VHH binders against c4kar8. Designs and how they scored, part 191

Target 1, 263 residues: c4kar8
Amino acid sequence: MAELSTPSPASPAPLDGGRGDELEKFTLRGARQILQLLQDLITHRGLITAHTGGGHSFMTAVLKVDEERGRVVLDPSPDPQANRRALAAPRLTCVTQLDGIRIQFPLVGLGEGQDKGRPALFAPLPAEMLRLQRREFYRLQVPLAHELSCLLKAEDLARKPVEVSARVIDIGAGGVAVVVPTGAAEFVIGGTLPACRLALPDGEPIELDLEVRNLNRQTQRNGTEQLRVGLRFAALPRAADTRIQRYIFKTERALNAKARGGL

## First folded at step 11 (VHH)

Design x65 (framework vhh_7n9e_1)
Fold by OpenDDE, second read of step 12:
Structure x65 (fold): chain B 263 residues (1-263), chain A 126 residues (1-126)
Amino acid sequence: as target 1 above (263 residues)
Amino acid sequence: DVQLVESGGGLVQAGGSLRLSCAASGFTFSSYAMYWGRQAPGKGREWVSGISGSGGSTAYASSVKGRFTISRDNAKNTLYLQMNNLKPEDTALYYCAREWSDSYYDEGTPEYFQHWGQGTQVTVSS
């Protein structure tokens, strides 16, 4: 009597192998952030695929966020069997997309009831929500010792041209992220910064045009505010592209060698 | 709580003009870059225009460049979008948004938007 080992339900394949550390960057745990994202899903009428396990899923939507009761209200499936599966599941894995960004969050403690006289599913607010942004290009974290900088041609609060020397914190084939002091210049997503200069260790600075793609305000532990600016290479000469790629490759190789104990 | 309320949408003929407004509250308005986005039926939300906190820097999507003008009145906590030479393809729900400090860098799509309002409908007839 060969005990047919019931194949252990395949744990949902870990979302693609970005190092656990990278996922943390995309995980929202703040109550306000979670509430805002849920509200955004409501506003956009985002359809959610709720996975109940065993290869089963149903389509739902967030109907309401009840902050007072600390719960989310979901649209039940028109399929009673799907609802039964959902209620029986120890955990729902909810997957959706908002503005091209994949959003994933767990719901536990699902119950059924009525909201304003309509059937609804209820769950406690998620403790975390994953918002996965797709990176078009790999970004190398620039070692501090390399002291990469980018001279930004921007405007100040008075619309006067200013030059800001910004530290490069990461670099890829498509652009760089830099840090500038808050208030040093005015930036807007979609704006172009012409004739900037990227300083690489291997030679003369590269002149290039940059497009602002992201802004992130950060408060340091010392209370100093910094602005992280994500910049796309708007116009990159071929020779410059080659230099950037060479730098990235060389640096990655060195970092990997060091990690392996070789340096 | 951050609040954004859009207004000024409506029905307009092709070639016509509209001026949208976004009333902001719950934060220091002048300290944040503000943006307009839009969502056409069956399409994703797209970025339209942005303006820095002081209003000194502006940006536009290629599709609206030369036709739309973003501006702000920091004394009134109000963001504006002047839309000229409107086209049927401009038909969409228009949203205002504030910069999102917790945004991760993405080269492809501006993800720095937060606190979208309910939007104002713009319909351009042929």
Scores: ipSAE 0.203, ipTM 0.659, lowest interface PAE 2.3, mean pLDDT 84
Fold by ESMFold2-Fast, scan of step 11:
Structure x65 (fold): chain B 263 residues (1-263), chain A 126 residues (1-126)
Amino acid sequence: as target 1 above (263 residues)
Amino acid sequence: DVQLVESGGGLVQAGGSLRLSCAASGFTFSSYAMYWGRQAPGKGREWVSGISGSGGSTAYASSVKGRFTISRDNAKNTLYLQMNNLKPEDTALYYCAREWSDSYYDEGTPEYFQHWGQGTQVTVSS
């Protein structure tokens, strides 16, 4: 049970990272396991963030798995520049979630063409996929209907204080991921945002100190660029932790109830 | 074509100071946060410091806080790291970067960190 040994919830991972050999137990290398996982992503219409390097990514999806040709077919970005970055990249690092479990895999040798008359990106099947089932990596995908937001206290490009209402796209025990329009505020990895306000349904906003852990300029499915900001709870009061966990639990139960309804 | 070129490293005695520079080209420098990282012999990459695009916000690893100061000159497209009260454990190859990742999967993967410089060696004698 070494997998359950973890830094505190307020510090799930160090900025300098750990050793990659600790991920081996979460690495899938069996061809059938890889195919099954990719098919699950298709079935659940899982959105994938494809990192092209340089702090850039775009939103895509697996359209199909071509087992005979040994390749995946991906939905291209409507932004031609995002597609050019992807095609020029030595590799794509694809990140997604399935039932709150982080899934990550590389794609090498990306090409472009057509699938059934529609533009598509193609890549050989990945040789490995990570399925990170550790507690600190668990994230609830926030339903869009919940309109969950976090009021961030940051600085704009002119070094003036600014408050940005950011949409929360996922939430877990250790933090949240939010999206903001590119240029709305400046962030730096390792920086602290004090006294931010997380708005949960049915209650007053929770004041939290947040640490910036990840920054990525992400091209959305509609071609619009947004900044995705990964934020760690720097210090989480017990009452706030309880409310966040209740929200996660209630939302999961509601989502599971809908799924069992035969949708 | 993004280029980052570090300079200013060298040999210094414990308690000494060095100023590192990173000359950036090929992108709108002021639109990106910039970072200093280091890799000591036999160790993994360590995040050292970061600065926002305007220079209004900075962050430091606990091991260097109070001793190092990150700054930038957007008119010259140059990033700096002023290192004071250097210790033998600061001995490392120092490099500047336009991005940082704390992902285990992406760490040590040059393809992911395509906007990193070649580095400048800092050696601190006891």
Scores: ipSAE 0.656, ipTM 0.861, lowest interface PAE 1.0, mean pLDDT 82

Design x66 (framework vhh_7n9e_1)
Fold by ESMFold2-Fast, scan of step 11:
Structure x66 (fold): chain B 263 residues (1-263), chain A 126 residues (1-126)
Amino acid sequence: as target 1 above (263 residues)
Amino acid sequence: DVQLVESGGGLVQAGGSLRLSCAASGFTFSSYAMYWGRQAPGKGREWVSGISGSGGSTAYASSVKGRFTISRDNAKNTLYLQMNNLKPEDTALYYCAREWPSSYYDEGTPEYFQHWGQGTQVTVSS
């Protein structure tokens, strides 16, 4: 039984255009909805991977929506070559995540200039944005108060088995993202971590095999490095899938109740 | 500064073999997982294989598993890809990479840059 690969919302890779029939119901085309979503990306300081074609991409962010001129203002890459590729590209495919929801949109007609005396990239407002709120793609941001952890079975720098307790920062139907101190263990994209244990608030830890899909290094303000690891459930027993879905559902309901209480 | 220089590409007949090399400098080679990616004509970049810093763990794309072998020599700061039973569909520019693309990082993290080499061309004739 081959599993169909489903990219996580955190994946930098664009979604397959051949899924257009399925994705249409998640596509926003209303000008007001598009403007609101772009403003949400600004408010949450959402980082965007902009794919320029030919396997090239760069990291950007929406700095401003210029409604008067009908355009978005983007943070240019500090790499001049990346900016040149972007300007030469017929379109950018922008991929990001907001509140566990995958967002993807095209930008066409990219230009460069200045915004308030600073270098900036400009593009017309996108005609459509994909807001993929599916159970298969959705990632719940795990509340810090839940102290959700996953015990990873990996290898250290000397090829010795090591167990690392990693904090779970997001979770979905297809996997989890965790943070570990840099150097705690070795990871390789595509590698399998067998017999890991995911601790949910209710019941015994879930034993499962995880596949490494994403690695991202980040430096904390205190100078220590953290490694953010995206992990796919390699094969998930039905009982484990049920428990994970139940946790996601209960936590979503609690977060929605808290948000309504704030009004 | 990170530098990656690929070599070993060339023209080979279907069923043949090639070994690619990547000379790395500017960082502690043994502390990083290393990767091979490829870009076929008219297509985007595709992940091919990866190896952990110590060489203890390896991973392969389904299309090359059983035919390609990734390895490293940390004393020489060199990454290798042994390619056997080559097929015309393996024709591509092959890249050595220290980091595979990822968009997932927190506020305040420096902009993510992929550390990729210039590539080495592999052409497999039918």
Scores: ipSAE 0.369, ipTM 0.738, lowest interface PAE 2.7, mean pLDDT 80

Design x67 (framework vhh_7n9e_1)
Fold by ESMFold2-Fast, scan of step 11:
Structure x67 (fold): chain B 263 residues (1-263), chain A 126 residues (1-126)
Amino acid sequence: as target 1 above (263 residues)
Amino acid sequence: DVQLVESGGGLVQAGGSLRLSCAASGFTFSSYAMYWGRQAPGKGREWVSGISGSGGSTAYASSVKGRFTISRDNAKNTLYLQMNNLKPEDTALYYCAREWSDSYYDEYTPEYFQHWGQGTQVTVSS
């Protein structure tokens, strides 16, 4: 296995929903496989973004799997409105990552109650889970201590140019996800942000063009709302690709060493 | 509850024009980016255009750029799509949406969208 990154150019992907047949090969439907994967999420304390529809989501986690009652127990949001949106939604789409692999699953029939005297959300076990085991779907969750940022060139609510320093929350070969304070700027899916600057540790900021691919109003763990923006790298230079891949590799190794007791 | 109602579709000859409307209710319209998508029979969903909440930023699919114009009237809670120089390949069910996603970059798969209208049919004859 090589430790050296092989640089690759950024490839455009269409804003297209016609990939359903490709996803079938990544779909788990076995009851034991689903239970094991949910237990792995608990063991790794994986944070889950639960999408309630309408461009809204909240951060949650699987607290336990109640196999006897055939349900999962989720951590509710400290924002009561996020919980109301979740309970009203016909379906939650849950997204998380485990060992660099993107995992998605639906939850239907969400209810509320208590677990061990604390508020909790409950849902039947999902009938399927999607496990995307491809390098182009891999995203490194950026450690908060790294203070990774991207200076975005966008427009504010008054349609004036603005520069926003956005915190990078995940990064992969194809792009980054950032969080933007509510009201700081406006974005539209498909829009291009030219000459943005990605600040990595060790070196000058990387100047690159970004395309907006996803927008989501995310309720943070402290209950505040922020905009999560998914950004694709456009025309990524080889030198920039190499630096990004080096950062990802080094950070993965450090996180894996820490998870195994620092060795 | 969020409601989106499309109108303005119909049968038109190649080279013609149509203007689609989407009436929105149940949410603060000006706080959300809005989108037009389309689906031809037997094909997947195709993103067509998007507009930011204030109307300051727009984006278009390459297939329609220069021919279609997206706009909004926040006082009337209405989204528009002006379609000029229509081609037979523009034949599709057109719908407006409050959210959109890309299969490789989003945390929300397109097949789970909940806030789409019922659509308005556009048929372009040769």
Scores: ipSAE 0.598, ipTM 0.844, lowest interface PAE 1.2, mean pLDDT 82
Fold by OpenDDE, second read of step 12:
Structure x67 (fold): chain B 263 residues (1-263), chain A 126 residues (1-126)
Amino acid sequence: as target 1 above (263 residues)
Amino acid sequence: DVQLVESGGGLVQAGGSLRLSCAASGFTFSSYAMYWGRQAPGKGREWVSGISGSGGSTAYASSVKGRFTISRDNAKNTLYLQMNNLKPEDTALYYCAREWSDSYYDEYTPEYFQHWGQGTQVTVSS
């Protein structure tokens, strides 16, 4: 029985502490908005990572919204220990996504019971939900078969210049997200990577400067760590922009055609 | 528990200099990129500077580039910000932050940092 070491997702920052004025525009506090968003999560069968504190989390889903009782019904963990931690936690931090938008909300006053004869977790409706719509540009998820890569010019832990071949996982008009092995290079948000090379299927690599915009460390199921790096195109020649846009358009059309059963 | 404690703020005249420090504890300091942010009165938090775990890579906001220098001493678990040629617009509460793993967004915002200290006040008089 391989203990699926659920990668302990870093406990999301509590909604309370970092709420600069900037987060307010993304925070839903209206009862109707909250109910609608929860219902949307149900409709889309959105999986939720529920953080119980102490670096522990479990996967759940919203099963039902009980408006009359003012409560939300959650799917309990198959792990009894996770459920116990959830019930003991003063606050559950729920994280999910819908339509590519991150959603985060707190639940307090968690209880256990039965819904229609099945074990369930119950909590009062959240007082607020954070819906982070921050992306300015659409990002195409790159099909694995395309094997897009970006040669990054960076520095290693010893401050020596290194070249790292990174797999491109998504691409948009404004930049790319790539995955690199942890420790292959050091990155800092706001840093510039000069003279990188983006490989597209349609020709020679594009040389470009990249700015580091996001860093995310991920533990894979096999226990290996990888680093996801969000990169902005710092200076993109017009010809390169055209090629990138063409690639995105062509790929999207192909994916849509496949989704419609045409291929 | 992760702790960040900023110090070194104060009142300075325009053109003056300050050196901020951030003492870090509760995690392997050298394994994380560290950042400085600031919040001016009535404004949101803004990014100021970042430094990689080893200190090999640094970045600066355009507003402070050429005036501020970020550094770190991993043996002391301390982050520094040398601020030179200070301007009244640099007046703010300055925060130390540790990187937070969130791959959802490709934009840098202060919300992507998991841990902030209490901050240290920097006031630059005209």
Scores: ipSAE 0.061, ipTM 0.573, lowest interface PAE 3.0, mean pLDDT 83

Design x68 (framework vhh_7n9e_1)
Fold by ESMFold2-Fast, scan of step 11:
Structure x68 (fold): chain B 263 residues (1-263), chain A 125 residues (1-125)
Amino acid sequence: as target 1 above (263 residues)
Amino acid sequence: DVQLVESGGGLVQAGGSLRLSCAASGFTFSSYAMYWGRQAPGKGREWVSGISGSGGSTAYASSVKGRFTISRDNAKNTLYLQMNNLKPEDTALYYCAREWSSYYDEYTPEYFQHWGQGTQVTVSS
């Protein structure tokens, strides 16, 4: 059974026995490779979710790589509290995507100052970066115009059942990430949300059980806070899996066509 | 400052019980889901259990379901793990955490956030 061979929050496999050796082949440690990848993030103006610990994050971007001083320059949050959390954190975990490929790297020793008269955050160049080019980690960023939503069955802060319409921000073969207003509902990693309804284009909503895989309180570029929830499809009927794959394929193809047309 | 302090570990015979505690400070405890994780010698970090902020929802790893019970006392800012029918394979350093997983996945140990020093549980056969 796939359930027994694939680790889940309810049945995690030991990391040293399963994934450590595989992650190493996706880890960039060459200084030139790291510099090139950071420059690629600047060129594409890639948005970065910087995790400050304790379930908090904020949206940032790499503004500049200062090779002479061996540091990166980041866009600070418009929320002063998010910046204070970042500066107090022993480490930032930065997560982004470039052409659907997940990129993840640590920043240690964050400071603040000015760059060319503008507020900036500074950190030493990371010693390593993960570049995860695997199908199971691929996630399509959902275009805002598609207005994908998922109606979640959860509990509120008073332990009463609540239904929350959540916007789907990314989708893959194994699950979705959604955004929920802070305080709308309570979630726990490993918990199951039964009978949720995923709205895809060109058909009725798909009813399915979702498992909570990750939670993060994210400060947006406009300074507002939202809860980002990663959800795994507990089991998908073949027809639902086909519809999700077709949506991903068609959307990816359309986005690639627009990118090539811009040239 | 967010602080998490675990206690209650020790040496116990197989079939025995222990109750772990985690004292939390520096944040609004009831607003956060809380987690227990563990790391055995020479192994990676393993998720054990989670509880929502209100305590209304809980989740358990299959390896401990039916033997362990997670609970919280929001008035005391304390998280608990009641461990019954302990097995030698439960031997590990147990950690209390306010955040478990990253966006990569739950099994990426380099990007884990854990706030406590841990408490050692040793189960002899």
Scores: ipSAE 0.544, ipTM 0.823, lowest interface PAE 1.5, mean pLDDT 82

Design x69 (framework vhh_7n9e_1)
Fold by ESMFold2-Fast, scan of step 11:
Structure x69 (fold): chain B 263 residues (1-263), chain A 125 residues (1-125)
Amino acid sequence: as target 1 above (263 residues)
Amino acid sequence: DVQLVESGGGLVQAGGSLRLSCAASGFTFSSYAMYWGRQAPGKGREWVSGISGSGGSTAYASSVKGRFTISRDNAKNTLYLQMNNLKPEDTALYYCAREWSDYYDEGTAEYFQHWGQGTQVTVSS
């Protein structure tokens, strides 16, 4: 059997429909539940990666839910070619996150027009939405102020051992995503990084083995490439698991309190 | 445009060996990790092996570990898979791929960013 890995929250890829049996319990089909979730995406200004097939995607957002006409209104891409690909696609696969929970849904029958005089994309309301509430799919976006880091043991371009202090951008029960300084190290998906050290705000660094699960290259504002590395906890001692969960829950509560009390 | 062209497949008896090649063009080959995946009839795509840009790190699926060896020649922009002690269950269309997307599922390589056309390997008993 295939092992289900933790999906990346940055530039997320769609999940395989062949896992329908496993994903059925996380699938919303109630019209009011779908409407409420779409409205939550609007309220939280959630960015959506819309996959048009053929390895292409664009960033969009739900601007409006038109219950009377049974459709969603989406923000078109500033790239006309991306919009043309979307309109030509038989289906869009939309992927986003809300409060660290992965949300995925199909849109079929995409059209273009205007909403209040501005260009817009329209699609019928999705018949289903996937909301992955599994512990291993929850990802906390790490506040920059926390300066969370993971010391990785890897190899450089000359095949020499190197230790790289990587910034942790998100963390979940199953792993972390880190950004690696340009040119600092090489990675391969499926490779193991032994005896890495995760620094949490409270206490000693946690020593753990990590497995590389995904790699994403990003061009920074200065024109250099940044590598985002998704890392799975290969083996996690109970005490380490408890500390990670405590950090996640404390940080989430603090962020929720800040959002509700934020003046 | 990224292009990947596989070769070296064929018919072989169980216990035999084959060496697959993948000719890459359209990108700086040495800057990317490269992968082999396979798809058997009626099954999903399966990740087989990976190699870092310099060739310093490799990884293998448990089903092929100890029997297959991945390697690369960066001067020739070529990826290789040496397959030894082949089994009937190794019968599949074999693809090379450049670093895949943000999702990885061991045993399913559907989210590879770039695939070649593949080369057929058939192992008879």
Scores: ipSAE 0.509, ipTM 0.811, lowest interface PAE 1.8, mean pLDDT 80

Design x7 (framework vhh_7n9e_1)
Fold by ESMFold2-Fast, scan of step 11:
Structure x7 (fold): chain B 263 residues (1-263), chain A 126 residues (1-126)
Amino acid sequence: as target 1 above (263 residues)
Amino acid sequence: DVQLVESGGGLVQAGGSLRLSCAASGFTFSSYAMYWGRQAPGKGREWVSGISGSGGSTAYASSVKGRFTISRDNAKNTLYLQMNNLKPEDTALYYCARDWPSSYYDEYTAEYFQHWGQGTQVTVSS
């Protein structure tokens, strides 16, 4: 029967038992809450990774909330191809952080135009925003000044072993996100990278096995592409876990002190 | 525009084999990791297997490890899934995909990336 192979719009993916119920309590659906959170992203100049599907994303920011027209104004990519992908996408999934708290929201109906004489992207206000304030969802944005890196052991396009020094952009209890130049190495979701080395500011690099959990080709504001790789800690030793947690807590404390004008 | 067309499904007896194919177009096939996923009746979509752009690295869900083999032919822009020792629990609509959502970071967005075509139905009888 043809019905057996047709995707049904009446059968959305299930929420996965208790996980869906858990995410609902972190979902903001009130118009005023959504407006306030978007305004907080503007105030903090939060960088947003906008996922356009097909493993593609670009960096943007909320420039303005137009309450009267019921829309958000976003900073376009300097890469015309990224903007074309975004405009063609049925939905953008926007991911950002505010004070270490993961924020995620969909945008549908993206358009292009001008705001105050400058190019801009427009979308209707999202009907929902996810604000994940849990320790397991917490990701420390790694300060660029820390130059935190992870030496990845992977394969190149010719199936030759390569070592890639990847910049760590965020870190949490369960893993890291890193960036590598496109073409530097090959990755596959679910694949294991053995004996990688995470360099923290204090002490010897931590040797650990990493599992690839996500891959995104990201267009930077300068128009270059990089590959963002999400990596989960596999079989993390307790001593390594302790060192990673200390780094996170120490860095959070230092960032909070700096924000308050600490010297 | 990215297009993926799955084929090779059918009805098979438990213990039997099937080979699925996915014809890809609209992108540089060898530059992307490719994936197989499935959706059983009344269940959510499940990741099954992945393969790197060159084919040098593969990954499998624990439920299929040792029974399924993913492969690709970059000259033909085609992805394959060889399924051996099929079980009734393997009954599902099988999809190929160019990307897959993270089970750790991005489960909330999982639905967005899950399939690019109609899929191919696999039914395993007992």
Scores: ipSAE 0.535, ipTM 0.824, lowest interface PAE 1.7, mean pLDDT 81

Design x70 (framework vhh_7n9e_1)
Fold by ESMFold2-Fast, scan of step 11:
Structure x70 (fold): chain B 263 residues (1-263), chain A 126 residues (1-126)
Amino acid sequence: as target 1 above (263 residues)
Amino acid sequence: DVQLVESGGGLVQAGGSLRLSCAASGFTFSSYAMYWGRQAPGKGREWVSGISGEGGSTAYASSVKGRFTISRDNAKNTLYLQMNNLKPEDTALYYCAREWSSSYYDEGTPEYFQHWGQGTQVTVSS
């Protein structure tokens, strides 16, 4: 339902003391390191999911780093409501990947203006950036050409059983992120989806129990809205784990080869 | 303009029961999954239970499964938590929330929650 996407003010939880110490060793706080990482995101044209809270996010990118003014310039959403949510938010949580490494950083004090005559969003440089170079946090961005899907067993908005074929947008050792049309099915954080079927390019679908870990209504670059569902693998059989890892490795190798040989 | 008001807490003996209520206003209640979380003295916030917008799907933390029942009345904009066979370990401040998530599905990512009220205190005597 459209009302599921009603924006709300939100403050993502900061790094907690108990897990904060473990994540601290992956946190960049040096100004030069932060500038270099932001520049790498520009060079690789990395797409960023900016979480504005209330289960809302939008797709953006770092357009440039203005070192003299101490700020980043971001691509605004084509959806004016997404931009209004972002400007009203006390902070944005920005999540992206670079070479399969998860990068996360906060932006506080977002403003709007123009860059070279075009609308832009501006924020002070983040004081910290999280760079998670651990295998369990690696997420492969799934190529559209692979047409990876996961058949989810869920309930529709009328509480009737439904099977939803969801497109897999990223995959890692611990789970998948999928997109579904808003309103296709009901989800709840912590809920288990039994006997789902993950279709990899080679071989039979893998039957998996999946746990819902996150839900986000994401405004795409073209202005359309989709529900992004983060799903954790529950009790992966070793054979399934091996197939998923093989797919990730093979796809990474192919993407790397294409990047090096593709002039 | 979201408002969530928890009630129904109190002092109860081990093995007893309590029913918590959360009165919601300022949003289309049936369009949101709703959650109960708790925070014990000196500990972090933990997720207890969740229910989907139309009530078709529920989820529970392993520590409360079989003892607690989450439910909702969308006509009254009210969320409930029926707590049976209470244990001293259930002593905590209980919150309702319309959001409980992490930025990703990874086990190591911090969970996000948004609570709008002050909560209701549950104390279970041994």
Scores: ipSAE 0.495, ipTM 0.821, lowest interface PAE 1.9, mean pLDDT 82

